# Ledger of designs, part 143: miniprotein binders against q53ft3

Target 1, 195 residues: q53ft3
Amino acid sequence: MFGCLVAGRLVQTAAQQVAEDKFVFDLPDYESINHVVVFMLGTIPFPEGMGGSVYFSYPDSNGMPVWQLLGFVTNGKPSAIFKISGLKSGEGSQHPFGAMNIVRTPSVAQIGISVELLDSMAQQTPVGNAAVSSVDSFTQFTQKMLDNFYNFASSFAVSQAQMTPSPSEMFIPANVVLKWYENFQRRLAQNPLFW
Key: E = the ipSAE of ESMFold2; O = the ipSAE of OpenDDE; V2 = 0.75 times the mean of E and O plus 0.25 times the DockQ between their complexes.

## First folded at step 16 (miniprotein)

Design jc12 (at its last look DockQ between E and O 0.65; V2 from the best seeds 0.68)
Fold by ESMFold2, look of step 16:
Structure jc12 (fold): chain B 195 residues (1-195), chain A 97 residues (1-97)
Amino acid sequence: as target 1 above (195 residues)
Amino acid sequence: SDREELIRLAERAAIKLEMALAWLSDGDPQFAKRIIEYAIRLLREIEELATTPEEEEIVEQAIEAAQEALQLLEQGKPDEVEEILQEAIELLEELIQ
């Protein structure tokens, strides 16, 4: 029903369902993670009048899970980016996941999604600095980096008439870079189901 | 004290109205409506705690603004909702002093 994405890692689309209305993703090496994207796959919407409360859990110094409310996803806003880098030292919040005491290593955290009534979600207040405004900001940053790479590579382009002999070097035709750029842009626009 | 509780509720209501503004612009108006409804419940509790005529007038104006915002959202006319909610937030900030 849900997906979870961390930059530089494979997208997770197979959440652990720990209850009918509760889903969990594991985040190994969580201390190296600054942002997490949570999104609906688009196969199963929330029931009418319901949405998802999104939590972050990390193990404290005793190995006990500490849960913090990051924010929400709904049918009308089916994806969100959360900043977690500032949450790894803090007091837990009230949460619906119970005492999940099993933490195998101190480097593994979890993202929890609880399907709840919108009226109940409206009463909850996320921890500060967690929610990042607009997934469009993440996409815009990524587009700028793609444009920057393409412009950088293109600045070294030479025509065949301008080439100097360099028998020890390999060359890549400029149209290969352009094709990669176009393919990447298309995949970026289609990667998240909810953007 | 009643004044301390009034301030805590006013701070919470202001946070909820700010959340509603964010969800209107960057999210889901249906959820924003639920948040405003909860904020109105908080404002009714503030109204019960108000002890001065100035406090009573401020919270009444905040309730009226939040209720008008809900009405406009239910009519599918969100154009003025942002300004109205911002006015309610400013009233709550005045209440906190």
Scores: ipSAE 0.669, ipTM 0.881, lowest interface PAE 1.1, mean pLDDT 79
Fold by OpenDDE base, look of step 16:
Structure jc12 (fold): chain B 195 residues (1-195), chain A 97 residues (1-97)
Amino acid sequence: as target 1 above (195 residues)
Amino acid sequence: SDREELIRLAERAAIKLEMALAWLSDGDPQFAKRIIEYAIRLLREIEELATTPEEEEIVEQAIEAAQEALQLLEQGKPDEVEEILQEAIELLEELIQ
């Protein structure tokens, strides 16, 4: 039902279902994570009048989980980006995940999604600045992601003279990557939500 | 005190209306509607705590604004809602001062 994406990591599509209405993703090495994308897979919508409350859990200094409400996803907004890098010092909030004795290693955080009534969700207040809700913030995030990818890919660039023959390998010219990058930036500038 | 509770509720209502604006702009209008409905409930609680004619008037105007916003959303006119919600927020800010 849900997916979770961290930049530079594989997409997680297999949440641990801890209850009929509760799903959890593990985030190893959470201290290196700035943003998390939570999205619906599109296979199963929320029931009418329901959505998802998205929580973040990290271990406190005592190793106890601290849960914070990041924001929401709904059928009308099936994906959201959350900034989690600044939440490490936040106070815990009420959360629906109870005392889940999830054996947490100190470096592993969790994303929890609770399927709830929209009316109930409306009464909840996410932690400040967690939701990247502004078009500008989203654009900035996307731009940073693009830059990161471009920089990463470019770091592997070699001249033809430097190439080691590898007939089994496929090669993409750097100019193709650049053109893609430029086109994507243009599209993003025109409409940040073009996809 | 009743005054402290009034202020607390007013702050909460303002936050909810701001959230509604955010969800209208880049979110789900249906969820925004639910948020506004909840804000109206908060405003009704504030109305019950109001002790001065000025407070009563401000809260009443905020309720009217929020209700108008809700009606416009139901009519499929989200573009007209932003200004009205902003007015309601400003009224709540006045109430807190």
Scores: ipSAE 0.713, ipTM 0.908, lowest interface PAE 0.6, mean pLDDT 85
ESMFold2 (binder alone), look of step 16: mean pLDDT 88; pTM 0.883

Design jc13 (at its last look DockQ between E and O 0.48; V2 from the best seeds 0.66)
Fold by ESMFold2, look of step 16:
Structure jc13 (fold): chain B 195 residues (1-195), chain A 97 residues (1-97)
Amino acid sequence: as target 1 above (195 residues)
Amino acid sequence: SDREELIRLAERAAIKLEMALQWLADGDPQFAKRIIKYAIRLLREIEELATTPEEEEIVEQAIEAAQEALQLLEQGKPDEVEEILQEAIELLEELIQ
C-alpha cells in the first residue's frame, strides 16, 4: 500500500504489516540517511475520512525504540519528503506503535505508518523541520523518483520473442512507459509543481 | 496561571493555522479543513481563559476569521483563504505579546 525511498537505495514497496492498520519499513544504517520519502503506491487509497501518520524510530543508547512523528500522507497528498538527520538524538513522542516493534541493532531504524482518522491526525503536531517542502528539494526528489521508476520498470522489459504466454496478466508496451517518462520530465522542468 | 496557559494554547493554535496553510498549498483542502476545525477548538479554550476585554476581542476575531476560512473551503474556494488565515495568525501573535 506504501513505498519508502532513500536516495541511493532501492525503493522499498513491501512494508512489514505489524497490525491491521500499521506498517513498517526498516532503515538499516540509518545514521547515513538525511531524507526519506514515503508515498502511497496508488493501488489502494485510504478509506474515506482516514489517512496515514508517519513516524520515525531509532534505537536509543539502550537499544530501545524512540518514535517521533514526521508528518502525514493522505489521499489528497499521497507522498511526502521527511528530513530525519536532525531527529536521531531527539526525545520520543506519543505514538501508536507501543510494543509492536522491539529492540533493533544500533544501526537500524524504522519508518512507521499508522492508518488513522483524519480528525485524529489533525490534532497531532509533527516534530519541527521534519517535512521538506522547498522547490529545489521537491524537484530533486521528483526527478530521482522518476528516474527510479523508469529504471525499475525498464529492468523488466522483454522483447515479444522472449515473452512467456500469460493470459491472466495484463501487459504494457515498454514504449508507453518511455513516453510517459519523457513527457513527465519535460513538464517537470517547466513547472516542478504541475503534478 | 491562566495567562501562561492562554499563551501556550495561542502558540499551538498558530502552529495549527500555519499547518493548515501548508496543506492548502500542498493541494489538500480536506485535511486543511480538519486542522482548522481543531484550531477553532483551541481558540474556544483560549476564549474561556481570556480575562481582559482586549484578550476577549482578539480571540473572538480569530475565531471569526477561522470560521470564515472554513466556510470558504466548504464552498470550494481555497485560494481565498490564505489572507484570512494569515490575519488569524497575526491576531494570535498579538495575543501572545
Scores: ipSAE 0.703, ipTM 0.890, lowest interface PAE 0.9, mean pLDDT 80
Fold by OpenDDE base, look of step 16:
Structure jc13 (fold): chain B 195 residues (1-195), chain A 97 residues (1-97)
Amino acid sequence: as target 1 above (195 residues)
Amino acid sequence: SDREELIRLAERAAIKLEMALQWLADGDPQFAKRIIKYAIRLLREIEELATTPEEEEIVEQAIEAAQEALQLLEQGKPDEVEEILQEAIELLEELIQ
């Protein structure tokens, strides 16, 4: 149901389901993490009137988990970006995750998602400034990423006449990359959260 | 004290209205509506704690603003909501001073 993404790391799509309505991702080396993306996989929506409360847990000086509410995901907003770098010194909050027998190394944090009633979620207050991304910010970032990729790919473009025979290599026509770029931009413009 | 509770609730209500603005910006007006509805409940609690005519007036105006915002969202007019919610937030900030 959920995915978790940290920049420079592999996407996590297999959450540990610790309860019927609770999912957990492990985040190794969490101290190096600034932002986390939590998103719905799109396979299973929240039931009507329900959403997800997203929590962050890190070990305190005693190795005990400190949980903080980062924010929410809903069917209407199926992804969110959270800044966790500034939370490392925060106080714990009430959380739906009990004493999980998770063998924690001091360097491992967790993202917890609790499926809850939207009305209940509306009454909860996330830690300040954890939810960083507006749709606009995300769109801008995505656009920059796309531009970067296109520029990178285009820098390797050669004409047929300029090609050096390399039978072991596969070549992609530049127009294919361009078409992909255009299609992606169009899709992004339609729905910045299309993924 | 009642005053301390009033301030606490006002701060909480302001945060909720700010959250509502963010959720509107994020494209989920349905959840924003739920947040606003909750904020209105908080405002009503504040109203009950108000002891001066000034406090009562401020809270009443905030309730009206929040209700108007909610109505506009229900009418599918989110573009007009931001200014109204911002007004409500400012009213709450005035109440906290």
Scores: ipSAE 0.733, ipTM 0.917, lowest interface PAE 0.6, mean pLDDT 87
ESMFold2 (binder alone), look of step 16: mean pLDDT 89; pTM 0.889

Design jc14 (at its last look DockQ between E and O 0.59; V2 from the best seeds 0.69)
Fold by OpenDDE base, look of step 17:
Structure jc14 (fold): chain B 195 residues (1-195), chain A 97 residues (1-97)
Amino acid sequence: as target 1 above (195 residues)
Amino acid sequence: SDREELIRLAETAAIKLEMALQWLADGDPQFAKRIIEYAIRLLREIEELATTPEEEEIVEQAIEAAQEALQLLEQGKPDEVEEILQEAIELLEELIQ
């Protein structure tokens, strides 16, 4: 039902189901993790009027779990990015996982997903700064990627007078690259998901 | 005190309306609607705690704004909701001053 992704790690698609409505992913070496992506696999949607509350759990200095509500996923928003790096020193909140005997090892954090009524979820307040807008993040990433590419390509630009004959190579005029860049930016601005 | 409770509820309601704006932007108007509905319930509780005509007026305006936002969402007009919710948030901020 759910997947969990940490950058530089293999995607996790097999959550531990600790209850009928509760799923847990283990995150080893959690101290090195900045962001976590939680997503629905698309196989089973939430029932009508239900969604998922996403929690983060890490061991405190005494090895006791500290749980924090990161945010939510729904059928309408089946994936979310959460910043967890700044939460590792935060205070715990109420969570639905407290009574569960989850095997915990030092340095392993957990992502917990609780399937709940949307009306109940609406009454909950995630910890601040945990939820990252996927649209904004994607737009920013794409823009940075485009800028990087443009800068890279432009660094190789030479005037015709500076060109040396290389019959085995094909050349693209810099203005073509610029035009492409401008067109892409325009499309991105109109619809970040145009692709 | 009743005043302290009023302020607490108003702060919470403002947070909820901000959340609704975020979820509208993220593309799930259904959940945003649920959040707004909850905010309206909070606003009704605030209304019951209001003791001055000024407070009553501010809360009533916030309720009207939130209800209008909800109606627009039900009509499939999410683009018109942002300004209205922002107004409601500002009203709540005024209430807690």
Scores: ipSAE 0.783, ipTM 0.929, lowest interface PAE 0.5, mean pLDDT 87
Fold by ESMFold2, look of step 16:
Order: sequence, then C-alpha cells, then structure tokens
Structure jc14 (fold): chain B 195 residues (1-195), chain A 97 residues (1-97)
Amino acid sequence: as target 1 above (195 residues)
Amino acid sequence: SDREELIRLAETAAIKLEMALQWLADGDPQFAKRIIEYAIRLLREIEELATTPEEEEIVEQAIEAAQEALQLLEQGKPDEVEEILQEAIELLEELIQ
C-alpha cells in the first residue's frame, strides 16, 4: 500500500505488515540517511476519514526502540519527505508501535506507518523539523533555479572596455540583472508561491 | 494555575492553526479542516479558563476567526483563509503574554 525511498537506494514497495493497520520499512545504515520519502503506491487509498501517521524508530543507547512522530500522509497528500538526520539522538515519544511484536535488528532504523482516524491524527503534533513541506520544496527549487540563472548570466558579463561595436544589438547593464535577482529573492522569502 | 493552563492551551492552539496553514499550502484542505476543528475545541477550553474581560474578548475573537476560516473552507475558498488564521494566531500570542 506504501512505498519508502531513500536517495541512492532501491525503492521499497513491500512493507512488513505487523498489524492490520500498521506497516514497517527497514532502514539499514540509518546513520547515513538525511531524508526519507514515504508515499502511497496508489493501488489502495486510505478508507474515508482515515490517514497514515508516519513514525521513525532507532535503538537508543540501551538498545530499546525509540519512536518519534515524523508527520502524516493522507489521500489529499499521498507523499511526503521527512528529514530524519536530526532525530538520531532524540528521546522516545508516545506511539502506537511500542507494544507490537515486531522482529527487528537493534542496529537498523525503521519507518512505521499507522493507519488512523484523521480526527485522531489532527490531535498529534510531529517532532519539529521532521516534515519537509511542499512549500519548502518549491522554495529550494526556486532558489536553486535563481542561483543557476544568475551564475549563467554573469558568465557573459563584459566591461565597457571589452565591448565591441554592435549597433543593432540591445544590451542590458549587469546591475539590472542583479537588481532583479535581489528583488526576486526578497519576494520569494515573503511568498514562495508568488510566481 | 488557571493562567498557566490557559497559556499552555493557547500555545497548543497556535501550533495547530500554524499546522492547518501548512496543510492548506500543501493542498489538503480536508485535513486542514480537521486540525482547525480541533483548534476550536482548544479555544473553547481556553474560554472556560478566561478570568478577565480582556482574555474573554481575545478568545472570543480567536474563535470567530477560526470559525470563519472553517466556513470558507466548507465553501471551497481556501485561498481566503490564510489572513484569517494569521489573525487568530496573533490573538493567541496576545493571550500568552
């Protein structure tokens, strides 16, 4: 029903189902992972009024599982990116997986997905900085595109001493491009979706 | 104390309204509505703890703003909701002071 993706690894599409409403993916070598993507395969939607709470687990210093709520996936947002690099030293939190009979290796982290009522999910608060919003993704993409354009345009800059006569060509002072770049960055910081 | 509990509930409600804004921006107004509904329940608990006319007026205005946001989402107008929820969050921040 779910998929799990880590950059540079094969996509996992066969979750271990540990209960009717609970699914788990193993993440070996979790210490090298910064982000995971959790998504619905699209074959089976959540039942009406339900969604998925997404948890991350790793062993603490005594080898016991430490589970933290990363965020949610829903029929309306069926994929999400979660940052896990900051969670490796965190304390455990209340979660639905602690009483489960799950076979796991203590050195391997896990992503857990619990199918729950949307009303119950609305009352839960994910750990800070775990979820990466679609707005954050647009901001990162837009900033990279902006930097790429500025670097590209700047590579063609010439001084007045370097210019050759071309009366039929139009020219733009380099400062105009810089002013546009600075203005675009300011607008992007105010509203990442303004364009 | 009642004031300490009022502050804790107001902080939680503000977090929930910020979450709702995030889920609206992510394009899931149905889950955002569930979060706003929960925030309204928190605001009603705050209303029961309010002891001054200033606190009572602030929480009443926050409830009205959150209810208006919910009505706009029911009408399919999610683009009109952001400013209204921001106003509710600012009212809650005033309560916390």
Scores: ipSAE 0.693, ipTM 0.892, lowest interface PAE 0.9, mean pLDDT 79
ESMFold2 (binder alone), look of step 16: mean pLDDT 88; pTM 0.886
OpenDDE base, look of step 16: ipSAE 0.766; ipTM 0.927
ESMFold2, look of step 17: ipSAE 0.678; ipTM 0.886
ESMFold2 (binder alone), look of step 17: mean pLDDT 88; pTM 0.885

Design jc15 (at its last look DockQ between E and O 0.50; V2 from the best seeds 0.68)
Fold by OpenDDE base, look of step 17:
Structure jc15 (fold): chain B 195 residues (1-195), chain A 97 residues (1-97)
Amino acid sequence: as target 1 above (195 residues)
Amino acid sequence: SDREELIRLAERAAYKLEMALQWLADGDPQFAKRIIEYAIRLLREIEELATTPEEEEIVEQAIEAAQEALQLLEQGKPDEVEEILQEAIELLEELIQ
């Protein structure tokens, strides 16, 4: 039902189902994690009128779990990015995972997803700054990626006078790259989700 | 005190309406609708705590705005909701001052 993605790590698609309506992902070496993506796999939607509350759990200085509500996923918004860096000093919140004997190692945090009524979710308050705006973040990421690519490619640009014949290599004119960049920017501006 | 509770609820209602705006932007009007419905319940509680005609008027206007937003969402017009919710938020901010 759910997947969890940490940058630089393999995607997790096998959550531990700890209850009928509760799922948990283990995040080893959580201190190095800045962002977590939680997403629905698309196999099973939430029941009508229900969504998912996404929680983060980390061990405190005493090894006791501290749970914090990060945000929500729904059928309409099946994925979300959460910033978990900086939450390590936060106060614990009420959570639905308290009765679960989850074997915890000191270096392992958890992402918990609780399937709940949307009406109940609407009454909950996520911890501040955990939810990353998806549209803005995606747009910014894409823009940065494009800029990075353009800068990288342009750094190799040479004039024809500077070119050394290399029959085994293919060359792309810089103007083609620029045109591509401009076209992509235009499409991105029109619809950030054009793909 | 009743005044402190009124302020607390107003802050919470404003937060919820802001959250609704975010979820509208994220493409889930269904959840946004649920959030607005909850905010309206909060506003009704605030209405019961209002002691001055000015407070009553502000809360009533906020309720009307939130209800209009809800109606627009039900009509499939999410693009028109942002301004109305912003108005409701501003009203709540005025109430807190």
Scores: ipSAE 0.781, ipTM 0.928, lowest interface PAE 0.5, mean pLDDT 87
Fold by ESMFold2, look of step 17:
Structure jc15 (fold): chain B 195 residues (1-195), chain A 97 residues (1-97)
Amino acid sequence: as target 1 above (195 residues)
Amino acid sequence: SDREELIRLAERAAYKLEMALQWLADGDPQFAKRIIEYAIRLLREIEELATTPEEEEIVEQAIEAAQEALQLLEQGKPDEVEEILQEAIELLEELIQ
């Protein structure tokens, strides 16, 4: 349902579902990550009146991660870029249990998506410095997301003569994906904020 | 104190109205509407804490502006909402000092 993209890394499209309404992506070596893109794959929209709250956590030597609210994705805004560099342990106060070693050791953080009512999301307040507002950065992330999605979908393309029959499944022609990609790319170049 | 709580609520309401403006600019008026509805609930709590006629007038004007913005969103007129919400935010800033 969701994708997670970090510049210079493979896109993640297989979230771990940890509850009916909660999905998680692992971010190894999170110390090197400044921004993350969370987006809807387009396969299943949120039910009416619902959206996704996007959280970030990092491992703490105290043993339990604290989930910090980055922001939201909705059917009306199905992707978002979040700055996480300001949320790493090096941006706050020193931990009393040895924060000095953390800056040199990569570890695994997580992005969580919780499917919630829009009314509940409206009452939540994201942490500061999370959302990215630059149109140039937005365009760069959007173009990378577009390329990563198209390349992923294209990697499964086969000719009809080579398909294994699966009559219970729905299929779409590869040209539909290509046409969508080309149209989206053209619109993005003309107006980065068209969506 | 009631004054400290009034300021905290006013800061939160102003933040929510700014958030609604951002979501309108991003093209999601449905979520912006939900945020404005929550902001109105915060404004009604502020109204209960107001102790001076000036504070009461400011909160009443902010509520009316937010309700007008909500009506415009229901009519499918999100472009007309920005100035109205900015006026409500400025009123809340007067409460905060």
Scores: ipSAE 0.708, ipTM 0.890, lowest interface PAE 0.9, mean pLDDT 79
ESMFold2, look of step 16: ipSAE 0.680; ipTM 0.886
ESMFold2 (binder alone), look of step 16: mean pLDDT 89; pTM 0.887
OpenDDE base, look of step 16: ipSAE 0.766; ipTM 0.925
ESMFold2 (binder alone), look of step 17: mean pLDDT 88; pTM 0.888

Design jc16 (at its last look DockQ between E and O 0.66; V2 from the best seeds 0.69)
Fold by OpenDDE base, look of step 17:
Structure jc16 (fold): chain B 195 residues (1-195), chain A 97 residues (1-97)
Amino acid sequence: as target 1 above (195 residues)
Amino acid sequence: SDREELIRLAERAAIKLEMALQWAADGDPQFAKRIIEYAIRLLREIEELATTPEEEEIVEQAIEAAQEALQLLEQGKPDEVEEILQEAIELLEELIQ
């Protein structure tokens, strides 16, 4: 039902189901993690009128779990990016995961997803600064990626006069790259989720 | 005190309206509606705690704004709710001054 992604790590698609309505991902070496992406796999939607509350837990100095509400996922917003790096010193909040006998290694944090009524979720307040605006962040990320690629590719651009014959290599005209870039930007501006 | 409770509720309502604004913008108007509905309930509680005509007027205006935003979402116009919700938030901020 859910996936969890940390940059530079393999995607997790097998959550531990700790209850009928509760799922947990383990995040080893959590101190190195800045952002976590939580997403629905698309196989099973939330029931009508329900969504998911997303929690983060980390061990405190005593090894006890500190839980914080990061935000929400819904059928309408099936993925979200959360910044967790700044939360590692925060105060705990109420959470639905209770005293789960989860064997916790001190270096392992958890993402918990609780399937709840939207009306209940609406009454909850996530910790500040955890939720990253997905649209803006995605657009910015994509734009930066495109810029990076364009700059990289352009750095190899040479004039025809500067070209050395290399029969074993294929060349792409810089104008083709530029055209692609412009088209991609246009599509991105029209719909950030055009794919 | 009633005044302290009024302020607490107003702060909470403002937070909820901000959340609704964000969720409306992020593409899930359905959840935004749920948030606004809850905010309206909070505003009704605030209205009951209001002791001055000025407070009553501010809260009523905030309720009207929230209801308008809710209607716009029902109409499938999430892009039009930002300004209205922002106004409601500002009203609540005035209330807690």
Scores: ipSAE 0.757, ipTM 0.923, lowest interface PAE 0.5, mean pLDDT 87
Fold by ESMFold2, fold request of step 18:
Structure jc16 (fold): chain B 195 residues (1-195), chain A 97 residues (1-97)
Amino acid sequence: as target 1 above (195 residues)
Amino acid sequence: SDREELIRLAERAAIKLEMALQWAADGDPQFAKRIIEYAIRLLREIEELATTPEEEEIVEQAIEAAQEALQLLEQGKPDEVEEILQEAIELLEELIQ
């Protein structure tokens, strides 16, 4: 019914159904994830008067799940981008005097989708600044990433006269980066979700 | 106290009206309508707690603004709700002061 996408990873389309109205996707290596896209596959719409509440779950320092409401998907808005980078446990040491160290083992976070009445969803408040509410916001985010990368790469540009021999290094002509930028930008304008 | 409880409800109502603004503009106007309906219920609870004529007048105006936004959505005018929802939110922020 649902899909889950993280940039740079394969899309997940086979949610684990943990209840009649609850679906879960695993997010391994979740600490490296900044955004997640949740969307409806289009095969099964929500029943009339219902929609989906989307949650992020991560284990706390004791290994217990912490669930946070990210936002919603509905038949009228069947996809959403959520920022999860600010929802992870804060970094830093809980290092008590006496050299006791708290060690966390690698663990898996989850995206949960709960099918609920729209009236019930309206009463819920997502955690702040988690939801990216539209395809236009996704396009703006992607354009900012394009500009940032291009500006960064361009700051290292050198002319042929400035180059020195370096047989152990690889170089990319600047026009390759520019061509990639222009092609990506054109494709983004045609289909913001092409990548 | 009544004032502290009124502030908590006003903050929640303002959050809901902000959420409705986002869903009307960039989301699903049908869901935005349900959020506004809930916000109006919160505003009516605030109205019961109001202890001064100033508080009562502010919440009355916030209810009217939210109802006008709901009417605009029912008329298929989601692009026109931004200003009236922002006015409702500002009224609630004044109520909190």
Scores: ipSAE 0.727, ipTM 0.895, lowest interface PAE 0.8, mean pLDDT 78
ESMFold2, look of step 16: ipSAE 0.649; ipTM 0.865
ESMFold2 (binder alone), look of step 16: mean pLDDT 87; pTM 0.870
OpenDDE base, look of step 16: ipSAE 0.745; ipTM 0.920
ESMFold2, look of step 17: ipSAE 0.718; ipTM 0.895
ESMFold2 (binder alone), look of step 17: mean pLDDT 87; pTM 0.870
ESMFold2, fold request of step 18: ipSAE 0.723, 0.692; ipTM 0.895, 0.885
ESMFold2 (binder alone), fold request of step 18: mean pLDDT 87, 87, 87; pTM 0.871, 0.869, 0.872
OpenDDE base, fold request of step 18: ipSAE 0.755, 0.750, 0.757; ipTM 0.923, 0.922, 0.924
ESMFold2, look of step 19: ipSAE 0.654; ipTM 0.870
ESMFold2 (binder alone), look of step 19: mean pLDDT 87; pTM 0.869
OpenDDE base, look of step 19: ipSAE 0.754; ipTM 0.924
OpenDDE base, second read of step 20: ipSAE 0.740; ipTM 0.920

